# VH-VL binders against q0atu2: the designs that were tried, part 345

Target 1, 119 residues: q0atu2
Amino acid sequence: MLDKKARIRTSREYRNVFEKGKRLSGRFLIIYYVENALDNNRFGFITNKKIGMAVIRNRIKRQLRAIVREYQGQVKNKHDIVLVARAGIGKSSFEGMEKDYIAIMKKAGLFARNANKID
Below, E stands for the ipSAE of ESMFold2; O stands for the ipSAE of OpenDDE; V2 stands for 0.75 times the mean of E and O plus 0.25 times the DockQ between their complexes.

## First folded at step 17 (VH-VL)

Design tj20 (framework fv_dusigitumab)
Fold by ESMFold2-Fast, scan of step 17:
Structure tj20 (fold): chain C 119 residues (1-119), chain A 121 residues (1-121), chain B 111 residues (1-111)
Amino acid sequence: as target 1 above (119 residues)
Amino acid sequence: QVQLVQSGAEVKKPGASVKVSCKASGYTFTGYDINWVRQATGQGLEWMGWINPYAGETGYAQKFQGRVTMTRNTSISTAYMELSSLRSEDTAVYYCARDYDYYETSYFDYWGQGTTVTVSS
Amino acid sequence: QSVLTQPPSVSAAPGQKVTISCSGSSSNIGDTYVSWYQQLPGTAPKLLIYDNNRRPSGIPDRFSGSKSGTSATLGITGLQTGDEADYYCGTWDDSPSVWYVFGGGTKLTVL
């Protein structure tokens, strides 16, 4: 799915985004985001224990990665973005999570204003 | 800045219900989950459940399922916890607390002052 | 009973050091990060430590945390009478169901 260079991998890198980043919440997702000094975006995914049992957490993480991959071309370059699943996300549909992701990314100004109107 | 203010003390008879409120200020109410924790006299902290104020979804501890209901009113930034079929063992201080997500967990960074609920007769 | 085990009490003199242990299992402390809460008499709990060893703004560095395996430890140096309180560890658990679990609490007396 995502190139290894497009993934936040280390605990130190995650903590940097939480500490220096801006926080914005949606219905089922929270994002923490900060500009990076790289030439690409990096994404992190957090599904902590409050959202469900391991089977649910693993499913949500896979679905979030799929959503991010599908829309990665619309994301403004040079950002580290961590997606945190919120309590209750396990009851959301895939489409519900996708809609929430799009809405929160637009609200954060991380999607181009005219991303849907390139014609 | 961040403040959670709870409703006042309640005295109830066995079998009654109690509804405790928790009014948030100083932050975006829908942006943080709210947890409810109680503490019986001279005893430890006991988690009751959470509510996601944005989505309205809830999760309850097994011990309280069927007796607890958590709701919110986003227009007044207030969360509610209602406990029914009260017993003397429900005599406790009830706290609301804001849930903060940091890295691979979450924790309670701000707490309400507590609401004393006494069940007697 | 709590699923996280703490000693019920600890005592020390002003200026001394104490450590408070918190023992859990692989489904809680062994698998995620621990927080500590301080509860002064008659007050609500207050966040003291998060992410095993990090302090919120305003918490002095004489408070510290650590974790090894399925156990966490809260350290307090330079004890002051104002530290008399109950101390609770806490974390998320997914066994048998999802819940936030607290330790049984440790009453610290500064003699």
Scores: ipSAE 0.863, ipTM 0.933, lowest interface PAE 0.7, mean pLDDT 92

Design tj21 (framework fv_dusigitumab)
Fold by ESMFold2-Fast, scan of step 17:
Structure tj21 (fold): chain C 119 residues (1-119), chain A 121 residues (1-121), chain B 111 residues (1-111)
Amino acid sequence: as target 1 above (119 residues)
Amino acid sequence: QVQLVQSGAEVKKPGASVKVSCKASGYTFTGYDINWVRQATGQGLEWMGWINPYAGETGYAQKFQGRVTMTRNTSISTAYMELSSLRSEDTAVYYCARDYDYYETSYFDYWGQGTTVTVSS
Amino acid sequence: QSVLTQPPSVSAAPGQKVTISCSGSSSNIGDTYVSWYQQLPGTAPKLLIYDNNRRPSGIPDRFSGSKSGTSATLGITGLQTGDEADYYCGTWDDSPSAYYVFGGGTKLTVL
């Protein structure tokens, strides 16, 4: 699970990432990301109503947190990164979401080219 | 810069199908979902469904389920909406619109000019 | 599907102000953020307000939005003849399945 300090927590902090950050899209994920002035990375997760009902949105959010945690050690430090689920993500497998995440992070320059998952 | 250009007006007989196109330019086509919205003469806006042009996944409003098909061709940055078994009540202007995610919602930030579809005998 | 209720019409003179209401429920306006769209005669809708009260670049500050409970309001001050249009609120609803819902629309006449 991600530590408290590794999470974006307030609506103001989320909006800051959307307003100042860069946007990059994958198959089922979008990231918004910006360098922060802290000593650590922070992650946010958004599954809005277009994704489906609450039980589906909660499942997707849990799975995305698990993926981010697994690859946390590969992410360049000092970034606020918001993951936004795209329409249709509910039809993706866990492995499909994981693959999408890695591809997006590499393209954004936030991962090494041959990023590996951590234990 | 960002532009959605739709195909021209169509006149169809009841029972026919119509396929409307929406060509995107000025942005990465696969990076944004596309929604389809229609407006019958003198009436309000009615949401029909969405397509994720990267994944190819779709979602449709219950009213149109079984009659609507949304597709895309990424090589020409074009989305399509096909409506079958046309009825007089399907006479409307059909719009495509780009979906923009901001914080905990999304909305339609750019719209096509609309395609008039007339269903008459 | 659910309906967002708007008054069918509103009118005022140039320079005056108007408000347009949009009434929903806990599964839409009460639980997420509202957008407003302006449709000038013979044209496609245009995004006017998002995130309840935010304006896209190019939209003047005489247009404003607010939300209270399950209702949203669009405010227009300093009315101009060029504001004659249909105005629609819109938002996502997830009951019983996910869909985008528009208000019935309000025709603004500037006399």
Scores: ipSAE 0.872, ipTM 0.932, lowest interface PAE 0.6, mean pLDDT 92

Design tj22 (framework fv_dusigitumab; at its last look DockQ between E and O 0.92; V2 from the best seeds 0.84)
Fold by ESMFold2-Fast, scan of step 17:
Structure tj22 (fold): chain C 119 residues (1-119), chain A 121 residues (1-121), chain B 111 residues (1-111)
Amino acid sequence: as target 1 above (119 residues)
Amino acid sequence: QVQLVQSGAEVKKPGASVKVSCKASGYTFTGYDINWVRQATGQGLEWMGWINPYAGETGYAQKFQGRVTMTRNTSISTAYMELSSLRSEDTAVYYCARDYDYYETSYFDYWGQGTTVTVSS
Amino acid sequence: QSVLTQPPSVSAAPGQKVTISCSGSSSNIGDTYVSWYQQLPGTAPKLLIYDNNRRPSGIPDRFSGSKSGTSATLGITGLQTGDEADYYCGTWDDSPSAHYVFGGGTKLTVL
């Protein structure tokens, strides 16, 4: 589980990442990301109403947190990263979301070159 | 600069189909969802649906399900909206619009110029 | 589907101020963020306000937005003749399924 220090928690902090960060899109995920002044990474997760009903949004959010947790050891330190679910993500498999996340993070240069899964 | 350019006006008979195009430039086409919105003469804006140009997935308003199909061609950065079984009440200006995600919602930050579709006998 | 409720028209003189209301429900405005769009005669809509109260680059501070409960408000001060347009609020709704919903539109006349 991501502890409190690894989570973006306030609306102000989220908006900061959207306003100052870079945007990169995958098939079902968008990341907004910016370097921070902390000693650790922080992650945010957004599943807005265009994604579907609350049941679908809650499932997607849980799955994205699980994916991020699994690969947290590969992420270059000192970044705030917000994952935004795209329209249609509810039709993706868990494996599809995982592959999309890995591809986006590699393209953004946010994965360490020789990193491995930590689970 | 971001620009969405739509195909020209169409005149169709009842029962026909119309396919409107929306060519994107100035940004990564697959990076933003496209929404379609129509407006009948003297009336308000009506949302029709979205397409995710990367994944190819679509979602349609209940009113248009069974009659609307949204597609895209990534090689030419173009989205399409096809409406079938046209009726006189489908006479409207049809817009494409780019979907921008900001915090916990999204909105339409750039719009095409519109395509007038007239359905008459 | 559902339509957000706006007054059909509003009017005022140059230099005056107006407010345009937008009323929804708990599944739309009550639970997410509102955008406003300006449509000048014969043109496509243009984004005017997002995230309830934020302005895109190029939109003057005469335009403002706010939200309370299930209603949103667009404020325009220092009215100019170039502000004559239709104004639409819009937001996402997830009931009965996910869809974008617009207000019915308000025609602003600057007399």
Scores: ipSAE 0.880, ipTM 0.936, lowest interface PAE 0.6, mean pLDDT 93
Fold by ESMFold2, look of step 18:
Structure tj22 (fold): chain C 119 residues (1-119), chain A 121 residues (1-121), chain B 111 residues (1-111)
Amino acid sequence: as target 1 above (119 residues)
Amino acid sequence: QVQLVQSGAEVKKPGASVKVSCKASGYTFTGYDINWVRQATGQGLEWMGWINPYAGETGYAQKFQGRVTMTRNTSISTAYMELSSLRSEDTAVYYCARDYDYYETSYFDYWGQGTTVTVSS
Amino acid sequence: QSVLTQPPSVSAAPGQKVTISCSGSSSNIGDTYVSWYQQLPGTAPKLLIYDNNRRPSGIPDRFSGSKSGTSATLGITGLQTGDEADYYCGTWDDSPSAHYVFGGGTKLTVL
């Protein structure tokens, strides 16, 4: 459940993460991430036209939001994190995207503990 | 320093195939898509397709469906574009380019030097 | 696949200003972000402008970009003979399927 405080909302906020943040890529996903001055994390989700038409892009964003919601309690606080869909993601399964997310977040050092589904 | 170095010029007969290589250095090869673009003499740029080198997913321009195959070898950071059933109209310079994701778009931030392919009888 | 329309050529004297237009559609320029590429004679293309109006490191501010509706514009001021090149706009399009599209190119001649 990503509430309003946990969302990156404006284009300026998104661009700030791309310009100031670190980049790390997996098979289906790229994350851009930067420390923020808040007491919480914020998440953003990006697709572009190379992914496919709007119906496909919207489905991908919904799936990524669901994945982030499952693991949000394990993420180290005070970060702005943008998930970017890579070309080819449209053929992935939910489980494939989830596995990719877990691997990227571990490699970035953003999980506070072992990655497990929200209990 | 990001660099894309392509294989040398090739001369082919109609009906043959050509395979152009693009060796990446100075960045994590599997972390960025590679696009292929060609340019016939005196003509504009023509996009051919992309490869996601992590697992090898591809997307091809409709014009080249069935004749183009894009592959990679991650152990040597190299992308490949193979064009089959060559015609004289395929005579062009072929470029590889790195695709950089930024906000809700992407663009080609680094290009290879180009590979001239000449198809003649 | 849709074609972005550019004038075939433009020319001006050293020190002058030119603009290069790029006309597209709602499925490309109207709904996404435009890049511009410079191709000097005998060389590979080079990124000149991204995200409609941003410059990569090393591109001087006499190069500018803008977008309005389904059209984009590249502006070049203080023309130098070294600016003689072909200029291409480019962007992603998803109609009928995802593909990248370049404009036809504009040859800039500095007389």
Scores: ipSAE 0.835, ipTM 0.923, lowest interface PAE 0.8, mean pLDDT 92
Fold by OpenDDE, look of step 18:
Structure tj22 (fold): chain C 119 residues (1-119), chain A 121 residues (1-121), chain B 111 residues (1-111)
Amino acid sequence: as target 1 above (119 residues)
Amino acid sequence: QVQLVQSGAEVKKPGASVKVSCKASGYTFTGYDINWVRQATGQGLEWMGWINPYAGETGYAQKFQGRVTMTRNTSISTAYMELSSLRSEDTAVYYCARDYDYYETSYFDYWGQGTTVTVSS
Amino acid sequence: QSVLTQPPSVSAAPGQKVTISCSGSSSNIGDTYVSWYQQLPGTAPKLLIYDNNRRPSGIPDRFSGSKSGTSATLGITGLQTGDEADYYCGTWDDSPSAHYVFGGGTKLTVL
């Protein structure tokens, strides 16, 4: 589980990222990211009804949190990042999600230069 | 400027298939799902399904399962909807619409101009 | 027929206020956000309201949306002749599987 300080928690915080952040899309994920004024990154996770039933949405959310936690130390600091799951993610493997996350984060330039777990 | 431009009107016989195209421009095609919605004359809107243009994943309404196929050609930013085993009840205007994922939901923020499909013997 | 229920028609004189209701269930409106679409005669639908109560760029503040429980409402103040159209509510439903649902539509006539 991500530390509370590493999580986007309020609707206002989410909407701020959506409105002011940059948007990038991958196969299974859309990320919105914007610089924050903190010393740490915050992550948000969105799984809407397009993905499927609550059981599926909750599973996907857990998996995405696990992925983000795994690579958290390699992400550039001072960013609010919201992950929006695309509808097709429900049929994806964990590895597929991870691959997509890495790819989209690389495209966004959000990994530190010395990150070595993303290759 | 975001635009969705659909193919022209179609006239088909019962049992035939129709394939409608939707060419997108003004944005990253693979970054947004495309939905298909139809509307019979004098009737309401009916959702048919969605496609993720990135890799071609789809989700269809149960009503159209086995009869609808949604595809895309990313090189020309075009989505396709093919409906087979056409019936008179399939006579309608068919729309493509861009799906914008925002916060905890999604909505259709841009629509094609519609394609009239007439099924008659 | 439609999963979401709307009145088939509403009417009012120019300058007046109208409201259009959209009734659903816990699996759709009750658990997600509602969008509204305007369809002028002979044209494609146009996004009017999203996220229950937000207006896209270009939509005047005469148009408003709200949601309570399993119902949503579209409000139009200062009614104009150009508002004569069909209005549809829509949202996602996850029962039994993910699918988008529309209301039956409401024909607004400006008297």
Scores: ipSAE 0.788, ipTM 0.933, lowest interface PAE 0.8, mean pLDDT 95
ESMFold2 (binder alone), look of step 18: mean pLDDT 93; pTM 0.955

Design tj23 (framework fv_dusigitumab; at its last look DockQ between E and O 0.82; V2 from the best seeds 0.80)
Fold by ESMFold2, look of step 19:
Structure tj23 (fold): chain C 119 residues (1-119), chain A 121 residues (1-121), chain B 111 residues (1-111)
Amino acid sequence: as target 1 above (119 residues)
Amino acid sequence: QVQLVQSGAEVKKPGASVKVSCKASGYTFTGYDINWVRQATGQGLEWMGWINPYAGETGYAQKFQGRVTMTRNTSISTAYMELSSLRSEDTAVYYCARDYDYYETSYFDYWGQGTTVTVSS
Amino acid sequence: QSVLTQPPSVSAAPGQKVTISCSGSSSNIGDTYVSWYQQLPGTAPKLLIYDNNRRPSGIPDRFSGSKSGTSATLGITGLQTGDEADYYCGTWDDSPSALYVFGGGTKLTVL
């Protein structure tokens, strides 16, 4: 799905974003984000046991990856961005998660040019 | 400075309901889940459930399903826990706690001071 | 009984070291991360350890945590009278449905 260079892969990399990054929350999602030293963005996806059993958590991650992939061309480069599922996300629609992602990314200032015109 | 301030002590009769409030300050209230935990005198901690104060969604421990209702009022940054059909064994200190997500887990990083609820005839 | 098992009490003299165990299962400690909470007499619990072994700001390094398999351990060195408290482990469990579980608590007495 996402190219392997655009993925945060190790637990150390994930924890670095949580420890050094900014946190911004929405209805169903939280993002943690920090500038990286690369020329590209990297994305990570986190659920924990409060969300539900593994099959539910994996479905949520798959949906979030699809959302990120759709909008990744609008994201300012040089950021590590981790999406964290909030409690209650399993009851949300795909559209609800998508709208939440768009709103959070705009508020974080992470969308490039025309950020005020995102559909 | 993050703070959770709870409502005062309550004395109730069996069969009544109690509603405990938890007012948050020093952070964005809707950005963190609130969990409720109780503790009977001389006993351990017992988790009751969570509320996502942005979405309004809740999840309750099965033991309390049907008797507990967790709500919030975002305009005053306040979470509520209401427990109905009270019994003497519901006598406890009730805590609210903020849930902080970190990597593949979460934990309760700030707690309210507790609200004593006494159920007696 | 509690899902997570802790000894009911431990004791030691000032300056000594104690450990407090927390035994769980594969549906909780075995595949997730443990927190520890300190409850001083008459007060609310306070976060002591998170992510198995990390300390929040202001917690001295006399407090340590570890996890192995389905068990977690809290270590306390250089015991002080002010460490006299109840200690609880806690974590998420997703079997059969998601819930937060605490250990039964361990009363630490500093003689």
Scores: ipSAE 0.811, ipTM 0.915, lowest interface PAE 0.9, mean pLDDT 91
Fold by ESMFold2-Fast, scan of step 17:
Structure tj23 (fold): chain C 119 residues (1-119), chain A 121 residues (1-121), chain B 111 residues (1-111)
Amino acid sequence: as target 1 above (119 residues)
Amino acid sequence: QVQLVQSGAEVKKPGASVKVSCKASGYTFTGYDINWVRQATGQGLEWMGWINPYAGETGYAQKFQGRVTMTRNTSISTAYMELSSLRSEDTAVYYCARDYDYYETSYFDYWGQGTTVTVSS
Amino acid sequence: QSVLTQPPSVSAAPGQKVTISCSGSSSNIGDTYVSWYQQLPGTAPKLLIYDNNRRPSGIPDRFSGSKSGTSATLGITGLQTGDEADYYCGTWDDSPSALYVFGGGTKLTVL
């Protein structure tokens, strides 16, 4: 579970990231991201109805929060980042979503450390 | 600029199959899902399904399950929709449309020009 | 059959205002956001409104959207002859499976 201050909470804050942020897509994930004026990162999670029924959307959302929490120390500070689940994500494994997340964050230049190597 | 360009009109006999193409340009093809929507003459819009061109995953409306197949070729930024066991009721204009995720939903921000498919004996 | 209900037609004179309703249920409009599409005769649909009330770049502010409960409304003010078209609402539904649903369409005639 992420710290409350590390979560995007309001619809206004989400829409700000969609409108001002950069978009980058992976196999099953899209991120929208923008630098913020805070002292920390904030994450948002979206699983819309095209993904499937509520039980599937809730599972995906929980799994994405777990992935983000595990790698939060590697994310460059002062960003608002929204993860959007893509059509078909319900057919992905947890490991598949995790690898997709790492690949997208590296491509976006948002990882401060190499996920596979520690100095 | 974003464009979706579809293949030309088709005339088919009942029982045949048709495969419509949708070539994308002006954006990263794998970055956006593609939806297929059809419209019979004088009738409304009917959603058929989606393809995620990155993952290759698909989802179809129950009505078309077993008759429709959606595929893509990433090397030429082209999506395909194949409909088999054609009936006269399948006579329609078929559209591809780009899926855009915004906040808690998605919608179709760019559409192909449409492909007319006529099924007659 | 359409899942979302729209009036089949509306009409008004140039310069007037019309509203087009779109009625759904708790599994679609009541639980997510509505888009509107304009289809001029002989053309593909064009996105007109998204996120209930937002306009894409290039759509004039004469077009507006709103949502209340399980219904959405498209408003058009200052009607022009070029507004003659079919208008469709659309949204996602997840019952019993994920499905994008359109309204039956409303033909707008500008007299």
Scores: ipSAE 0.876, ipTM 0.933, lowest interface PAE 0.6, mean pLDDT 92
Fold by OpenDDE, look of step 19:
Structure tj23 (fold): chain C 119 residues (1-119), chain A 121 residues (1-121), chain B 111 residues (1-111)
Amino acid sequence: as target 1 above (119 residues)
Amino acid sequence: QVQLVQSGAEVKKPGASVKVSCKASGYTFTGYDINWVRQATGQGLEWMGWINPYAGETGYAQKFQGRVTMTRNTSISTAYMELSSLRSEDTAVYYCARDYDYYETSYFDYWGQGTTVTVSS
Amino acid sequence: QSVLTQPPSVSAAPGQKVTISCSGSSSNIGDTYVSWYQQLPGTAPKLLIYDNNRRPSGIPDRFSGSKSGTSATLGITGLQTGDEADYYCGTWDDSPSALYVFGGGTKLTVL
C-alpha cells in the first residue's frame, strides 16, 4: 500500500494535475504528470464508469496501485502523477497493465536513469 | 486544432449495411477514444458505443450488439462505424465524437459534422 | 425513453435567465459528473459544460452548471437569440460494458 504522503488525496490536487500537467496515453492507461514542490512523488488513480461496474473499477484500481508501488522507487522525484484507466483495461491481464505502465512511464521520461527497469 | 471530418451522406435499402468514416486531425489519434452517437430526425441523441483506437477495443450499447462494428485505421487516423441489417428506424444523422477522460468521468469535447444515413425501400 | 429526464422545452425573453433540469438516478448522475451539450439548429452538438460546472474555453460565463443528488441543472443568464438551440445532458451509467446516456433534450426558444 502506498504511503499517505505518496497519494494524491483531494479533488483539488487531482484537478491541478489534469489542468497543469502533461498528458500521455498508452493502450490501457493515460497518465497526467506535473512537477510538484515536494521531496516525494504523489500518485493518483482514476477508474471512471467507462471501465465498467464498480467491482471491475475497484479491481483495476487495486491492480494499478500494486504496479505503482512496485516501481515507485524507480520514478523520478518531485512529480504528481495521475493514472487514468482506459475503458479496455477491464479485459486486460495484470501483466498487460504492468507492461503498459512501464512503456508509458518510459515514454514520459519519468523513470530515473539508474532505475532497474523491467521490460 | 482538433477536427473530426466524416464521410458523406448515404442512402441504403433495408437489409443493407452502411459504413461511415471519421477522420481525425490535430491530435494524437490513438490517445483518445472515439464515440459514435446518432440522432433521428427531430429526435434526441443516442449513444452507440466507443472504440479505443490504440488497439481497437470496443464497447457497444446493447441495442446495437450484433449489428454494429467499430474499427479504425491508425495509419490515416480514421475511425469507422458499420451498421448492418439496416431498418427504416436507422435513418438518422450519425456523429463521431472524441472522448476526453477527465478526473472521474469523460465527456465528448469534439464532434464530427455528422453523416446522414437514409434507409428507405 | 431516455435514462435522463429533461423538460421538452423552455422559453424566455432576451436578457432573462433560464434553467434546464436533468434528472437521473444513483447509477448515473448520483455518483459521477455531468456534461451538457448545445446543438444549434442544423449543426452538430457542442460541448457546453463538463465536470458538472466547468466551461470549456470559448464558452461564456453566462452558462453555468450545477449538480445536487441525482439531478443536474444548466443555467443560462442574459439570454440571447443565438442561444436558441437544443440542450442535452449526458453522463455515464453503471453497466457491465459501460453505457453513456443522454437526456431527452430540451428545446430552448428565445421569445
Scores: ipSAE 0.770, ipTM 0.926, lowest interface PAE 0.9, mean pLDDT 94
ESMFold2 (binder alone), look of step 19: mean pLDDT 92; pTM 0.947

Design tj24 (framework fv_dusigitumab)
Fold by ESMFold2-Fast, scan of step 17:
Structure tj24 (fold): chain C 119 residues (1-119), chain A 121 residues (1-121), chain B 111 residues (1-111)
Amino acid sequence: as target 1 above (119 residues)
Amino acid sequence: QVQLVQSGAEVKKPGASVKVSCKASGYTFTGYDINWVRQATGQGLEWMGWINPYAGETGYAQKFQGRVTMTRNTSISTAYMELSSLRSEDTAVYYCARDYDYYETSYFDYWGQGTTVTVSS
Amino acid sequence: QSVLTQPPSVSAAPGQKVTISCSGSSSNIGDTYVSWYQQLPGTAPKLLIYDNNRRPSGIPDRFSGSKSGTSATLGITGLQTGDEADYYCGTWDDSPSAWVVFGGGTKLTVL
């Protein structure tokens, strides 16, 4: 689970990232991202109703938080990043979501060229 | 300029199938989900399903499950909706629409011009 | 049968204001955000409002939206003859029957 200070919490902060940020799409994930004026990264997670019933949405959100937490040390500092689950993500494996996340973050220039799991 | 251009009008007999196309331009086709919505003459909007053009995954309204198939061809930025076992009540205008994710929901920000499908004997 | 309930018609004179209601349930409007679409005669629907109350670029501030509980409202002020159209609310539902639901539509007549 991510620390409170590493989470985007308010609707106003989420909407700021959607309105001012850049958008990049992956197979099952979309990210919106913008530099912040803080000394740390913050992450947001969106699993809207197109993903499926609440049980599925809650599972996906939990798994995305776990993936982000594992790779947080590879992310360029001072960014607000929102992950949006795409239609069909419920059919992906955990490993599939992880690979999609890494690919999107590298394409966005938010990961080092040779980014991988941190211990 | 974002644009969704649909194939032309179709006239079909009951029991036939129809395949409507939706060609996207002005944006990264695989980056946005596509939804299909129909409207019978003088009636309201009825959602049929979605396709994620990157993954190829689909979801359909229960009413159309087993009769509808949604596909895409990424090399030509085109989505397709095929409806089989046509009956007179399938006479409608069929729309494709681009799905835009914003905060905790999504909405249809661009629509195709519509394709009229008439089912008559 | 539409999942979301709208009045079938509404009318007012040029320059006046109208409101169009959209009633749903806890599984749709009560649990997520509402969009509104305008459909001029013979045309495809056009996005008018998203996220309950936000306007896309190019939509004048005469159009507004709000939501309370399981109902949403579209407001139109300074009515013009060009506003004569069908208006649809739309949202997501987590029922297994259909994930996107629309209201039955409201025909706005400008007298």
Scores: ipSAE 0.858, ipTM 0.927, lowest interface PAE 0.7, mean pLDDT 92

